# VHH binders against UV-B-induced protein At3g17800, chloroplastic: the designs that were tried, part 24

Target 1, 346 residues: UV-B-induced protein At3g17800, chloroplastic, of Arabidopsis thaliana (Mouse-ear cress) (q9lvj0)
Amino acid sequence: ASSASNDASSGSSPKPIAPLQLQSPAGQFLSQILVSHPHLVPAAVEQQLEQLQTDRDSQGQNKDSASVPGTDIVLYRRIAELKENERRRTLEEILYALVVQKFMEANVSLVPSVSPSSDPSGRVDTWPTKVEKLERLHSPEMYEMIHNHLALILGSRMGDLNSVAQISKLRVGQVYAASVMYGYFLKRVDQRFQLEKTMKILPGGSDESKTSVEQAEGTATYQAAVSSHPEVGAFAGGVSAKGFGSEIKPSRLRSYVMSFDAETLQRYATIRSREAVGIIEKHTEALFGKPEIVITPEGTVDSSKDEQIKISFGGMKRLVLEAVTFGSFLWDVESHVDARYHFVLN
Below, E stands for the ipSAE of ESMFold2; O stands for the ipSAE of ESMFold2 at other seeds; V2 stands for 0.75 times the mean of E and O plus 0.25 times the DockQ between their complexes.

## First folded at step 13 (VHH; framework vhh_gefurulimab)

Design x06 (from w03 with S56Y; at its last look DockQ between E and O 0.43; V2 from the best seeds 0.00; counts 0 for: grease 27.6 > 24.2, SAP .672 > .668)
Fold by ESMFold2 at other seeds, look of step 13:
Structure x06 (fold): chain B 346 residues (1-346), chain A 119 residues (1-119)
Amino acid sequence: as target 1 above (346 residues)
Amino acid sequence: EVQLVESGGGLVKPGGSLRLSCAASGFTFSDYAARWFRQAPGKEREFVSGITSGGYTTYADSVKGRFTISRDNAKNSLYLQMNSLRAEDTAVYYCATYRLSYLSTYDHWGQGTLVTVSS
C-alpha cells in the first residue's frame, strides 16, 4: 500500500513540548502552531473543529444516499467505522493540544517521558520539585481537596519530600491516571460550586434561582478516587451544630461534595467522552510506557514483572499535581469543544 | 460496537491442518494482547495460545510445536494455524483480547468457531 509521507513520526531533534506525540494531520499542524505561534492555537482549533464537523456531516449524507443491498452493506459498515475512528483520533488530539496550550499559558512545562536517569542517585525524577505555579492554578476550595488527595498518596511523608522510594512504574502510572481523573472530577464540581456560590451571594434583580447541571452520560463505568471522607463530626452523636449553621454559611467544597447522593457522585466521577478517556490513557502511556504484560503457559495475564523506579516524594508530589492540573484543564477543554462539536456517545 | 468474529472452523481428518481467523472491530486491536481458548463438550475452557501486542507468543504444552499463533495489526486480525490435528483438538475455539491500561483492563471475547477432528 502506498500512502503519503510519515514525516511526523520521524523523531525530530527539537525538544518535545509534551510527552505524547500527535499523529493525525490536525494534530501535527496544531503541534507546529503550539511551538511557533501559540497565540494562534484557539483560532487553529476552531478551524479544525469546523472541518471535522463538515466531514461528519458529509459522511451522514453519503451513507443515506448509498442504499445498495447485500455485500455492499458490510463494506460500507467497515469504511464508516474507519472514518469514525479517524475522527475520534483527530478529536482526541485537538483536546490534547488545547490542554498543552493551557500548560504553556501557565508557564508550566509538562514532565517528559520517564526514562532511566544518569543521575548518580539513580532517581528518575529530573523535573522540578517546587510546585508553586501548579498550586496557584486552582481555586482555594479546589486546592484544599487536592491537598487531601496528596496526603492520601504520600501518607506520613507529606512533610519529608526528600525521601526516595523504589516503587512500581505501573503503580506510579496508575496513580497519575487516577489523579488526572480526580482533577477532572474536582474541576467539574468546583465549577458548579463556584456558580452556585455566586448566584446565592449576589442575586440578579428580584429573582433567586437554583440550578443543577443535568448530564446524559454514557453507560461506561470508570472509577475515581474521592479524597473526601464522611465526617464523623466532633460529637459522638448528641446534638449537631453543623446542620443548623451549615444552612446559612458558606460551605467548603468538601461539604458540597459530601452533599451529593451516590448516583450524582458516580455521574460526576465519570469522564464524559471516550475521547477524553483516550487522551488520559495515551498521555499516561507516553509518560510511563505501555504497561507490560506476560501471557503465562496457563493462559493468564501477568503484570507482576513491572519495572521498578526510584523517585523522591517531592518528585511524586510534582507528578500528582501535574496530573490533577491536566484533568482540570481537560474538563474545561472538553466542555469548550463540546459546544462546537457534540460528542457521540457510541 | 466491540466485536470479535472467529472463522475457519470445520471438519478435518486427523493429521490434517486448519487455519482459524479472528476479525476485530470497534477497538484498536494493535494495543491488545490476544489469546485463543478452546472448550470441548463437557469440559472447562482451556488456553491454547497467546500473542502480546509486541508479538511475543505463548503456547499451551498440548499444542506446542503443532499450532502457530500470529497477528496482522493492519487487518485487525488474529490467526491460529493448526497442524497435525488430533481428535483431542475437537472443540469450540474462542478468540479473546486483553489490554491493561493505567485506567482499566479491557477484555473482549468472540462467540467461537467449531473445529471437529474425526474420520
Scores: ipSAE 0.701, ipTM 0.877, lowest interface PAE 0.8, mean pLDDT 78
Fold by ESMFold2, look of step 13:
Structure x06 (fold): chain B 346 residues (1-346), chain A 119 residues (1-119)
Amino acid sequence: as target 1 above (346 residues)
Amino acid sequence: EVQLVESGGGLVKPGGSLRLSCAASGFTFSDYAARWFRQAPGKEREFVSGITSGGYTTYADSVKGRFTISRDNAKNSLYLQMNSLRAEDTAVYYCATYRLSYLSTYDHWGQGTLVTVSS
């Protein structure tokens, strides 16, 4: 039997607030502040960003002064590259801390690292299945897209969330990571959509969202619209069923996305920074472990023996909603930090 | 910038030995599996040997017992010790690395180094 867990416990070691442990000096400092004084995290981040800026500015000046012959310039370049990598790691961890802080402000706990539980069923999803907080964190139009995403992933079990399935841990992690990327994309597009909707509606435009939803017809229409944007519509196939594409509902945001030319769509579907990509990979690896591979005798690369896990479809829904929310927060956090410490190149 | 640079190729008599090296830069080499491939003129590229990030090795049947793959993660380097070379081993040898993450796959290739086995 399962029930909502109570985080309060007597005499126990502190629980981690997020599955990824931060290792840089700034990350460790922010982890402490996240637990003790979460309201101070924004100020602590500003201080860390100022330190990063000062370090980057000083190295830029030293780089210009390093005009010594070959051997010294090689050592200087190696040291400079190490410091650049340290700054990138630090920045990644600052971004992650800010995403965690947004979850804490929303009063939503991140799920812990996935492992077999003591639950009699053996399922890994001991976390609460209540998702209303996660659903309300997104605009109605964005949520419609999220719901379509869930329908593609959960398929026939969209209406039976209590069922338990045995699924590849690798596939669940891939679905999670893809859902983070999708949430990042959706937030980017939704911000533009909401701005345009507000400005266009004020000059006397009518609300057509209700009409757009009611005009959707035919399975072929849905499949054509979904398949025309491969990077946007790319869903991890581990749990999806092809015969359930008719469960996808049209939405005004989907119609808006379909209006983009291919170049705009590709640009919006791209994660802007290597730091954001690194966060997605490290967070997902903290949840599901690092993927392992084997090299076959023919020289091809295949996944190694992959662990099977038991998870309810409600647990999967909770993971996907968290992942999309994580990506949405990551977009906001990346934009916020870039305005203060410029690191995004595109 | 991601780079894989092969070296150590050359002209060798049948029965001789060569050691190929591949220097990796611009990524965390220790997270990657690594493979050697070869391509003779006019033929398809074929697998030679591979080594996982954990050190487990795989060899094509044609080279097993004669070639030894190894890696040095501290030096970001991959090696192929080639012994008892035969004329059919003549090819351009390519270093390749592969990593699977939950978000993507990363597949990197070098430019190759020529090995010629002839009398």
Scores: ipSAE 0.700, ipTM 0.878, lowest interface PAE 0.8, mean pLDDT 80
ESMFold2 (binder alone), look of step 13: mean pLDDT 85; pTM 0.861

## First folded at step 14 (VHH; framework vhh_gefurulimab)

Design z01 (from x03 with T101V; at its last look DockQ between E and O 0.51; V2 from the best seeds 0.00; counts 0 for: grease 24.8 > 24.2, SAP .686 > .668)
Fold by ESMFold2 at other seeds, look of step 14:
Order: structure tokens, then sequence, then C-alpha cells
Structure z01 (fold): chain B 346 residues (1-346), chain A 119 residues (1-119)
């Protein structure tokens, strides 16, 4: 019935394991290992990080060479810029390969690039709507926050997953990208929450009155953070801050987030590295294509004529859960690599 | 370091021609739309011409037929060929780049180059 494996390598090109194709020598190497011998990826990554460290140490040696008389300082500066850019690209691709590996370890296939559908319904979402694997990858407290995020995006249609919407591809991509950032944020906060819980030093105590005041304040701050990407709410048909509060179930992690002052929330809402931002941008462009824009005769940029797509609410849920999981993995991968090859700066 | 550097400005007589250049560095220029703006003394900055990453061009009515925008992605450069210049073309000309990505927008500006059209 459904136990047959798909071994179509002899009849067609192998399907890509991820929408973003890696272009650096290290990235191409890791892509091949991801397909052929995925168990070797950690060792291959360690090798590539050692090479990056050696290259960075050699850049320090070249600064001494640029100081000697008769050296073309303009040429050395240009060479150093090129090497720095190559190291950044290589590091981005190492991080991406590690995120892809985490999806493979979880036995979750990434959604392929969104393309014109051959499906009779015209829908672009041909991927499975079952999401149990994705939901199990997160702590119970983190999952409750993910569920609230889904409620903001899907609105009252969260229980009507076979319903179909017509929406701009640009807006779907923006929701996806914002959901990646949200997953990164959630994992960062959840990791701190779990540590403080095991040390039994959680703020807020058991006073519900104090928690209620901070919850209201934290809800406004939380809505402002997700509202930096207004497309998150546009798919759901608009819900006010009061309406969001009534539809969002309380959780211990939500209360913990609401205990943060504005400076702490801002710090945790910020992606720490340029490389992580670059991965999010490149991954979402690989999925949805580059956004279409026109320049008007008045000189303004207009994106209102972007491609419209049909997507079910179940398909959208699957995209958002993948995006949040991607962001969560990106936080872990960024932290793991930073401990071995220091690149995260203030 | 993101940088846009305009050059080619100067003094020219009415009816003359001038070619402006904008050199881009510190970002992937080919992914960006690019625009020229200008600002005359005491006036608001106004749009002159734009070119998308795909090469589609747009012109303000006041310069259409006289100015030509172009780009050379291999040289990370944007150009504005200005023909049949008039006194009202006198302004500081700015190079700007724009990119829409799913997370945000990126909007970069140069420092400007002065064009003076007078007898």
Amino acid sequence: as target 1 above (346 residues)
Amino acid sequence: EVQLVESGGGLVKPGGSLRLSCAASGFTFSDYAARWFRQAPGKEREFVSGITSGGSTTYADSVKGRFTISRDNAKNSLYLQMNSLRAEDTAVYYCATYRLVYLSTYDHWGQGTLVTVSS
C-alpha cells in the first residue's frame, strides 16, 4: 500500500533535500555528505570550521605584510575584503547545512520551493498537512507559544484546515520569515526559562495579580514585536490586541516572557549574527522567489502586483510550523558553532 | 561597509550633456533596484529615474527622453546619461539602492554630486 520507498534516482533527478542550493566549496561538499553519508556531517563541519579558523588566523599574518614598505595597501585591503566575504558565505552555508541536518535527524522533509502547481485545485500546498513530528520537537511550554502564534496567523480558521485562501506570495513569504525569527526568539527564551526552572529561580512567583498586570504589559510588547512584520496578522483577517488576549491561552513561558523589561525583550528579539539573518533571507527567497517590485513614475517602490497563490489553511499551518522549527534550530546551530568558531558580536 | 559614491557632476552649459556614475560597494548590487534623485536649492528631493534589478527602467516626466539610466552589475555601477540639459536640472544628484526581502527592506543612499547648468 504505502510501504514502498521512492528510489527515483534512475528515472529522474534526485529531489533537493532543501530549497536553498549551497554555492561555496564547503557548502557543496556538505550538501553531498548530507545526501550520501549524513552521519558524517558533524565531522565534516568540524573540519570546515578548523579551516575557517586557520584562514582567519592567516588574515592576521597578512596585516603584518601590508605594513611593510613597498606593499600596495589598496590591493591588500581588497584581498582582505574578498577573503572576509568568502568566510562569511562559508559560515552561512555551514550553519544552513547544520539546520538541514537537524530536520533530517527529526525525519522531517523541508517544503520544496513554491512553484506553479500542477494540482487540479490550483493550490500550491501539495505537502503533507500532518504536523505531529514538528510539534514534538519543542518543549510543551514552547509549543503553547507556537500554538498562540498560529492562532494569530490563522484566526478563527485554525480548525478549518481544508479551507483555501487566495493571498499574495509575498505575504506568505513574509509570514514565513517572521515565523523563523519568532522560532529563534522562542528557543532563546525557552532555553533560559528551562535553565532557570531547573535552578528554581523563576521570576513572578505565584501571585496572579502581579502576573496579570505584567501579562497585559507584556502582551502589548509582544504584539509590537510580532507587528514589526504586519503580514503575520494579515492572513488571519485582523484581530485587535484585546481580541488576541481573549484568544491566547496562558502558559508559564508566556508569563516568563512578560516578566522581562523592554530592554531584555528587545535584546532577545534581535537575531544575534549577520549570518543568521542572511540564512533566513536566502532560505525564504529560495522558497518563494525574490519579491516582485516596480518603480512608479513618482519614484516609489510598489509591491502590490505580486503573484497571488492559493493555499489551504492546513498548508499554511505546515509552513508556519516548519518556519518556527527552522528558527529554533538556527538558534541552537548558531550557538553551537559560535562556541567553536567565535563569530557572534554585539 | 556599505558605500555609494557618485561622480561625474560639474558645470555645463544649457543644451549640454553630462554622465553621472555611482559606484557601489559592501553589498550585492545586482540584487538591488537603483534610483537617481535630485535636490535643487530650497526644493524637496525629487525622483529622476530608476532601474530594477531585472533592468526595467522608469523616468520622471521632466527628464523622459533626455536622460538614460543604465547599470553594469559586473562593475557594481549605476549610470545616468543626461542630455539636453536645462537650467532647472541644476541640483545635487543622489544615487540610491533599494531591496525588498521577506524580513525587511534595505535602502542605501550616496552623498550626492553637484550638477550646475548655466551660461
Scores: ipSAE 0.668, ipTM 0.877, lowest interface PAE 0.9, mean pLDDT 80
Fold by ESMFold2, look of step 14:
Structure z01 (fold): chain B 346 residues (1-346), chain A 119 residues (1-119)
Amino acid sequence: as target 1 above (346 residues)
Amino acid sequence: EVQLVESGGGLVKPGGSLRLSCAASGFTFSDYAARWFRQAPGKEREFVSGITSGGSTTYADSVKGRFTISRDNAKNSLYLQMNSLRAEDTAVYYCATYRLVYLSTYDHWGQGTLVTVSS
């Protein structure tokens, strides 16, 4: 990776590898390994997941011990809640570290926290506008959908990348977070699409792609998980199945997506785990700050922060491509971790 | 499971004081703005007071100077100190929390606690 970065910092200090700083013991350890010995990150993650599994097994044993008469039930419940919160934070940070590693392996630097720039133009986009590496990380069919997404966001200015706009920082963060969820969705459906395409090419393949899609057993699991976890469902409500049908340019993946019934489409548009939702929100907040709220004398609540930032359309394109790639990687990372330490909602 | 549970309501004489509490669970209370609303019989629900996650407070004109909102993030609790109570303050008082995140909003409500101000 000694020749992977040609970016010159516009500041006098080194840039962090990612905008979200990890605070758990596991997260801090993984952050160090990401910088010093990135090839060891997979082994370090396996070790941390084994520890989480051991802790969960011990928690089951401690519950049996804590049910003995004479135990302070209120104290036990408070301790259990604290431990569950720590477990969730640890797991979120493991997921995030793995996503960061995938960016490092692709030789793509994550955009730093959006802050005041020393750039004479006043632009906040100090990051490179070159996006070829990001574009190559996705299947051609997936990228076609990503390109349509960019066209919807940038509008007629898709080809005017050097122009600069004043735009609400809050709205940029909203577009970023929505684009992460879109990338997650796209990767999920693209993997199903690519598998079915391969089966049609191989001797054992099937020409019944619609039937195969409808018979996929994972679809029922996703519906049950969304129904049983209202907090995740609330986050997922920000990604509408109807929005996916609004793409302008036709594509094979778009046609495949449109063949889904409404329930399947909604299921695939929903983030599977609370931990994945959590790191999307924390990562976006690390980039753009927490949205500020004002309570009016009439009692209404809304965003009071109308901070405007100057960003080029090329800078915006880079942000959106990173967001979609982040979501795509998150799908893979979530699946990888769930196979080793089960945490995804049924 | 997300819960907001109000307590501390009851019967009090005009000019008296009462302290309402709202216990939050199932979410990170410190990230939320919190508000008190009230609904008198036959009336629409009205804003009483609010406090942001950073501690900035807002009061409806009808309660300003008499009511004090506060929060204790370590205890996941919201409070409303009500002084110089009047018959017009008789209502069911509701605790509500609100958080704006980049993808959505979270808006949680309690079930209410009755405050009756009468001689």
Scores: ipSAE 0.630, ipTM 0.866, lowest interface PAE 0.9, mean pLDDT 79
ESMFold2 (binder alone), look of step 14: mean pLDDT 87; pTM 0.884

Design z02 (from x03 with S104T; at its last look DockQ between E and O 0.71; V2 from the best seeds 0.73)
Fold by ESMFold2, look of step 14:
Structure z02 (fold): chain B 346 residues (1-346), chain A 119 residues (1-119)
Amino acid sequence: as target 1 above (346 residues)
Amino acid sequence: EVQLVESGGGLVKPGGSLRLSCAASGFTFSDYAARWFRQAPGKEREFVSGITSGGSTTYADSVKGRFTISRDNAKNSLYLQMNSLRAEDTAVYYCATYRLTYLTTYDHWGQGTLVTVSS
């Protein structure tokens, strides 16, 4: 028995709350608050956004009013570029911190970095978590779409979760990133679907629908909605615009999506901000490492010799569900922040 | 705004040397692989040399031993030292950068700088 507290082995290296480590002063501060005082995160974010707005207003105004000291134009341009990059990094990290907060509020732990040193047997499931929490975070209609997405990725082995496959780490990371984009798209469409469903119950609620439609029309395309991984991750290509007229009943989200014309589908499949794209890229790189490439003697770029990992179908299902949820939260967080600090391209 | 600006081209005698530079802006150059291509009049654009973000270099057979690619990430710059120049090296030289992410590829190209090797 142990009478004295001798806890040297009790954990001097706590697990990080998320695979991407935040580097900016604001990001590091928010990381600390997320752990110590999570109820203060909304107020801390508001403070950081106000500071970003003040900095943007001051620097944009001063740089534009510069007179004719042409001998130092290169220095002014470089300083302005550095400050803009710093504001962008800070904004990305605020958005990421808010996404992490949503996972913490849902009591769902993010998968830690997938590294060769953290998994000596190649790739074995180190994250056997229950997926029911993830499944219940989405509307029933959105979940139907998520289930179809999983079936496309896992195929006939969807019921054989203990099977282990050796698969390209690059391919797993690409499926993860594509699944984040899909979750972002699904949440965007689901919010519109749920609003229209509610309005069909209440007479005279059209004013909210009109403003939502007008706002959505101004979104600039940021990502092409064509298969970046045609065999395993071709989710955007599965959205068909077939409709032969007549009113389509929006009983499920798939039917609702199929009622959109091609231009509307393209707009909704676009990630609205460069910052959201950057978060997806940085988060996925934190999970899987940067993709390895080589330049061939012919001058082409080749990634065919990238690392292989071992992963169960259950582990893959967990990754995909997390990715879709991450994308769904990113849509909400992006919208929330854009209302306070406008950054989304129109 | 993403920019790649080549410089250092010009007229040089056979056997001479030139050093090309490419200045990058509007993106994080250190995350990118970089390549030089060239296009002679009436010919297709061809690979000259490449360097990964980690510094690994590759050369086309026609320039191996004569050309040296390098990068300075602190200055966001790519370089091509061209020695023992020949008339066949006459072309417009293009700087290009490439990055693969789990989401997409990024491919940026400069406008080119003319190198003329003639007596």
Scores: ipSAE 0.725, ipTM 0.882, lowest interface PAE 0.7, mean pLDDT 79
Fold by ESMFold2 at other seeds, look of step 14:
Structure z02 (fold): chain B 346 residues (1-346), chain A 119 residues (1-119)
Amino acid sequence: as target 1 above (346 residues)
Amino acid sequence: EVQLVESGGGLVKPGGSLRLSCAASGFTFSDYAARWFRQAPGKEREFVSGITSGGSTTYADSVKGRFTISRDNAKNSLYLQMNSLRAEDTAVYYCATYRLTYLTTYDHWGQGTLVTVSS
């Protein structure tokens, strides 16, 4: 039953701390500090954000000195576009480094890759399947939602974690990415829930009354909005209140989310920034490789030749919990950075 | 802003040649598969040719051997060399790019360039 060993110190190259390798000067700098002096990362990030702010503030019409007439506006536009793209890449990598730091602070190692040319044993999941650290990183109310998410993905195999499945790598990657989005969403709504619970405690001593009002309408609205995320899978509709103790169920966050109108739910289900979307895409591509596609003679795109991988249900559970935790951290990191370098537009 | 701009269309006699170009901007073109489609008046849009990000090419049977797709990632450009043109090739030609990520698909389309093949 003991946990599997995952130390790769004899592999002729250092084991990476995260699947995505950072390419910008700031990203490479932060990657080095994450490994060597992790306690300095907050100060290093603040320095990099100040540099980004100064760069953005100094960017304007580039007309301080004589330029070749007739080409000045075009050249200025090109330079401004290149600088904006560079700032965007740098910001993405700062955000990613901060997410990685949160995993390091939690003493949770990120899976370095789900390699398409895996070990001769056939299984891709050589990482530990014990997940107690990941489970403890979330509020009890958020964890109940995460548990339901796992039940939908794993089905009846929740109790048979040593069983191995052969499954499309593309599908696993899509489930991972959807689980990152779900963790982002859950953290966002959990923070609102915890704030409102604190406010209700101050003026009143009961948090139960609002969870009973018009639950059926909220359930239908939530299910419809969540169904627009096909990689997340289907949620069980509604919670039956059939017996004694239905008001004691630990699904209070679920009831809270079910109370949202459709506009609020759609807004909360959306990733706020382009940079966060880019991080999710780059992280999952680093982990799973780029999805392979073929253009058919009919002109359609076909991904059916996607690589099949062998993974245990315990390995899958670990991967999904990592993804949800990544999304939860991404929400916090996005908010932290936005307060210092404003980039979130909604 | 994502933009695909086709050019190189025009009037050509049967048996002639044209080279279409598509200039891409606002995204990393080299990450995308690219395709040419065409739509003749009164007909549905149909596939002409495609090229993956890795350079693998595919052609519709009706153009195979006559058309050649290519890309230049340094110039963010897609090309279609059309030889041995026929009246049936008369259509508006569209450039399209496609990328599958683990989150979503990105599907971009140009506005088209008219090719007319007539005596």
Scores: ipSAE 0.754, ipTM 0.893, lowest interface PAE 0.7, mean pLDDT 79
ESMFold2 (binder alone), look of step 14: mean pLDDT 85; pTM 0.855

Design z03 (from x03 with D31E; at its last look DockQ between E and O 0.73; V2 from the best seeds 0.74)
Fold by ESMFold2, look of step 14:
Structure z03 (fold): chain B 346 residues (1-346), chain A 119 residues (1-119)
Amino acid sequence: as target 1 above (346 residues)
Amino acid sequence: EVQLVESGGGLVKPGGSLRLSCAASGFTFSEYAARWFRQAPGKEREFVSGITSGGSTTYADSVKGRFTISRDNAKNSLYLQMNSLRAEDTAVYYCATYRLTYLSTYDHWGQGTLVTVSS
């Protein structure tokens, strides 16, 4: 990452603060500030957003120049397209820098790019497996749902985190990206829930029991909704679960989500901006490498499933918690920036 | 809006040459692999040639040595140079692009351009 270039005091090799290295002039500037003067990042971002707004406004005022005599309409249009693409890249990198800042404020180091390991075990997970800081970054209600997400991914291995699995690197990256989307979704819903809870307008409820099957089914439904696959089972199950036994009390956030109709749930499971989608894709590619494909002599696309990696279940837990936290921060950052520089269209 | 528009098809005599183009818009073409397919009347679609985002090329056995795939990322364009054409090459030729990310696959297809090889 470009932030590693700011270690002026040691002369040692710079250590990147994030796996994705920013390429735009604004991104490179923010990367330096993130390392040298992190408390100044919000002010630097405000300055960059003002410059973006000014550039966008001036381009709107130049619309008539395309019709002026002597204007090369093809050249003008190409220049306008290049400027628009540059603004999109700059905005993506501003958003990413702000997410990285939130990790720094929480004193959580991002996992570095996955590379071949010199570890005698062959494991790629060289990052710390301590997760207490990540776990405390979320509301209790949100964390209950994160815990269920982890249980779905890790299964019974939640209690045996030193075990090592050999798994497709492509699959790990897909789990990471899906977990980012899940964290984005959870923060979106939790933020609304916490506001309504504070205003004391949440629906009251009767005492009810909730089965572990319903809870697992609800978690699977949310993960499927993130992939845009329709899943209807969890909506009806909440009502039918009442009074059948002594289980752990119902999760308030899960019950809140179950109150949404399918259209609302699908809308909430969607990443609002193309810039946020691009960040998730680019960040995950920085971690795991671009997925490689080949075109076979038969014409089909073959993704390499032979890229196997060794990772402990503790390392996997750390990745998933980081991914959910990344998504949660991305929701906050996207919303904050949109309020100052409107770019979210839906 | 995502679009792939093929052009350059037409009538050509056996032994002749023809150059197909595919113009891409609405997405970042340089990040995609691209392929040509063809479909003759009454037959199923078959692979012709492909090129990865990194430039690696693949050809069906029936066209090796006669066809050359290329791309120009600056122009968002894919090309197929077809030499030594035969009657068997008569088909509608389709441009397709493919990208794999950790979130999704992106698969785009054009509407096709007709190539007829006859006297």
Scores: ipSAE 0.734, ipTM 0.884, lowest interface PAE 0.7, mean pLDDT 80
Fold by ESMFold2 at other seeds, look of step 14:
Structure z03 (fold): chain B 346 residues (1-346), chain A 119 residues (1-119)
Amino acid sequence: as target 1 above (346 residues)
Amino acid sequence: EVQLVESGGGLVKPGGSLRLSCAASGFTFSEYAARWFRQAPGKEREFVSGITSGGSTTYADSVKGRFTISRDNAKNSLYLQMNSLRAEDTAVYYCATYRLTYLSTYDHWGQGTLVTVSS
């Protein structure tokens, strides 16, 4: 049926369905099916996961063969590592294709790669700023948390979406990546929250009033945990516990998050798989380009050569909402695939 | 799993040459910038040379024209060709790699290989 018409219907070439181009044989195959027959993607993914499982099982048998005296153990070990890396790349691309499919099913187009603007205004945000579809994809409780996240990033400019800013493309990409991690965290927590609400509505609904907010520091803890990489945390919009507590209307989900002990919050805020981390990194690099670094004569690494871009606050809001949605979908897709092809270890 | 292993150090007379190697494993070496550092006993670690993932090279003034950094991404290896060695080049030489992503920085270090230049 009909895809979102937010993009222009006329043009000289078809726009990519997603900014990241898939390179593996499985990824290229799924990219074709995503465009031509998206309803077949689940079956195609299932077939690819079966192949990955078979390859992994056969590698276990090759490892046993390499233990035979007289074999070249160094060569077999190197081959096994190469095959593991290939399977990981293939799995990453399967996961990415499934995230893209969820955007297509929601009738939401992913923002294209950010490039130098040909627009007379100089703005890079060529994408629509209307975000109603993105806002409807989340539970009301989760959306309140997303709105708080937006308020922290945009500040007082939440009401002035037409104004533009000149900012580092590196910084925008870091905010995007942090927002993906936040969406991943929120979906994970929201699923537990919704399940526990359902269980309380069933037998045992006599609990009339127990203290709902007792851990005032929980917000600061989850912000630190969502920033599992210290460098990214510095760019996640200057998040603080005071900002969450004084400027943000409490929600049931916020109270639930604040009730977690630090260990539980840390576990829930951590990206579970290397593949999910890799997807976030590759997707953001496809959007914003690989961060450019220079090695100075003193031997330090300098990223100050990064491009400055002009973007409206409405454009930034759209990016952040997409990023949170991407993270939410990534959590679902990771969980779905892990149930069929176990890969989540940490 | 992540590992950087230096090799090729040893004892050499002034004016001699050595070629240091650094073998990388457990990560995609081609995506990383790579650097050589050195540390003489009782001194601070100092930069020797670096090479970006795109191949741009940088040298400390003290080694320009004498040292050449290179990389072989197919072999996951970093090299330092050290010519016209001087006593002041005596140090433990370290291989390091660096990658910046929108999520994080990844900074890996080897254990070092000793180079001794003695007249």
Scores: ipSAE 0.751, ipTM 0.890, lowest interface PAE 0.7, mean pLDDT 80
ESMFold2 (binder alone), look of step 14: mean pLDDT 85; pTM 0.855

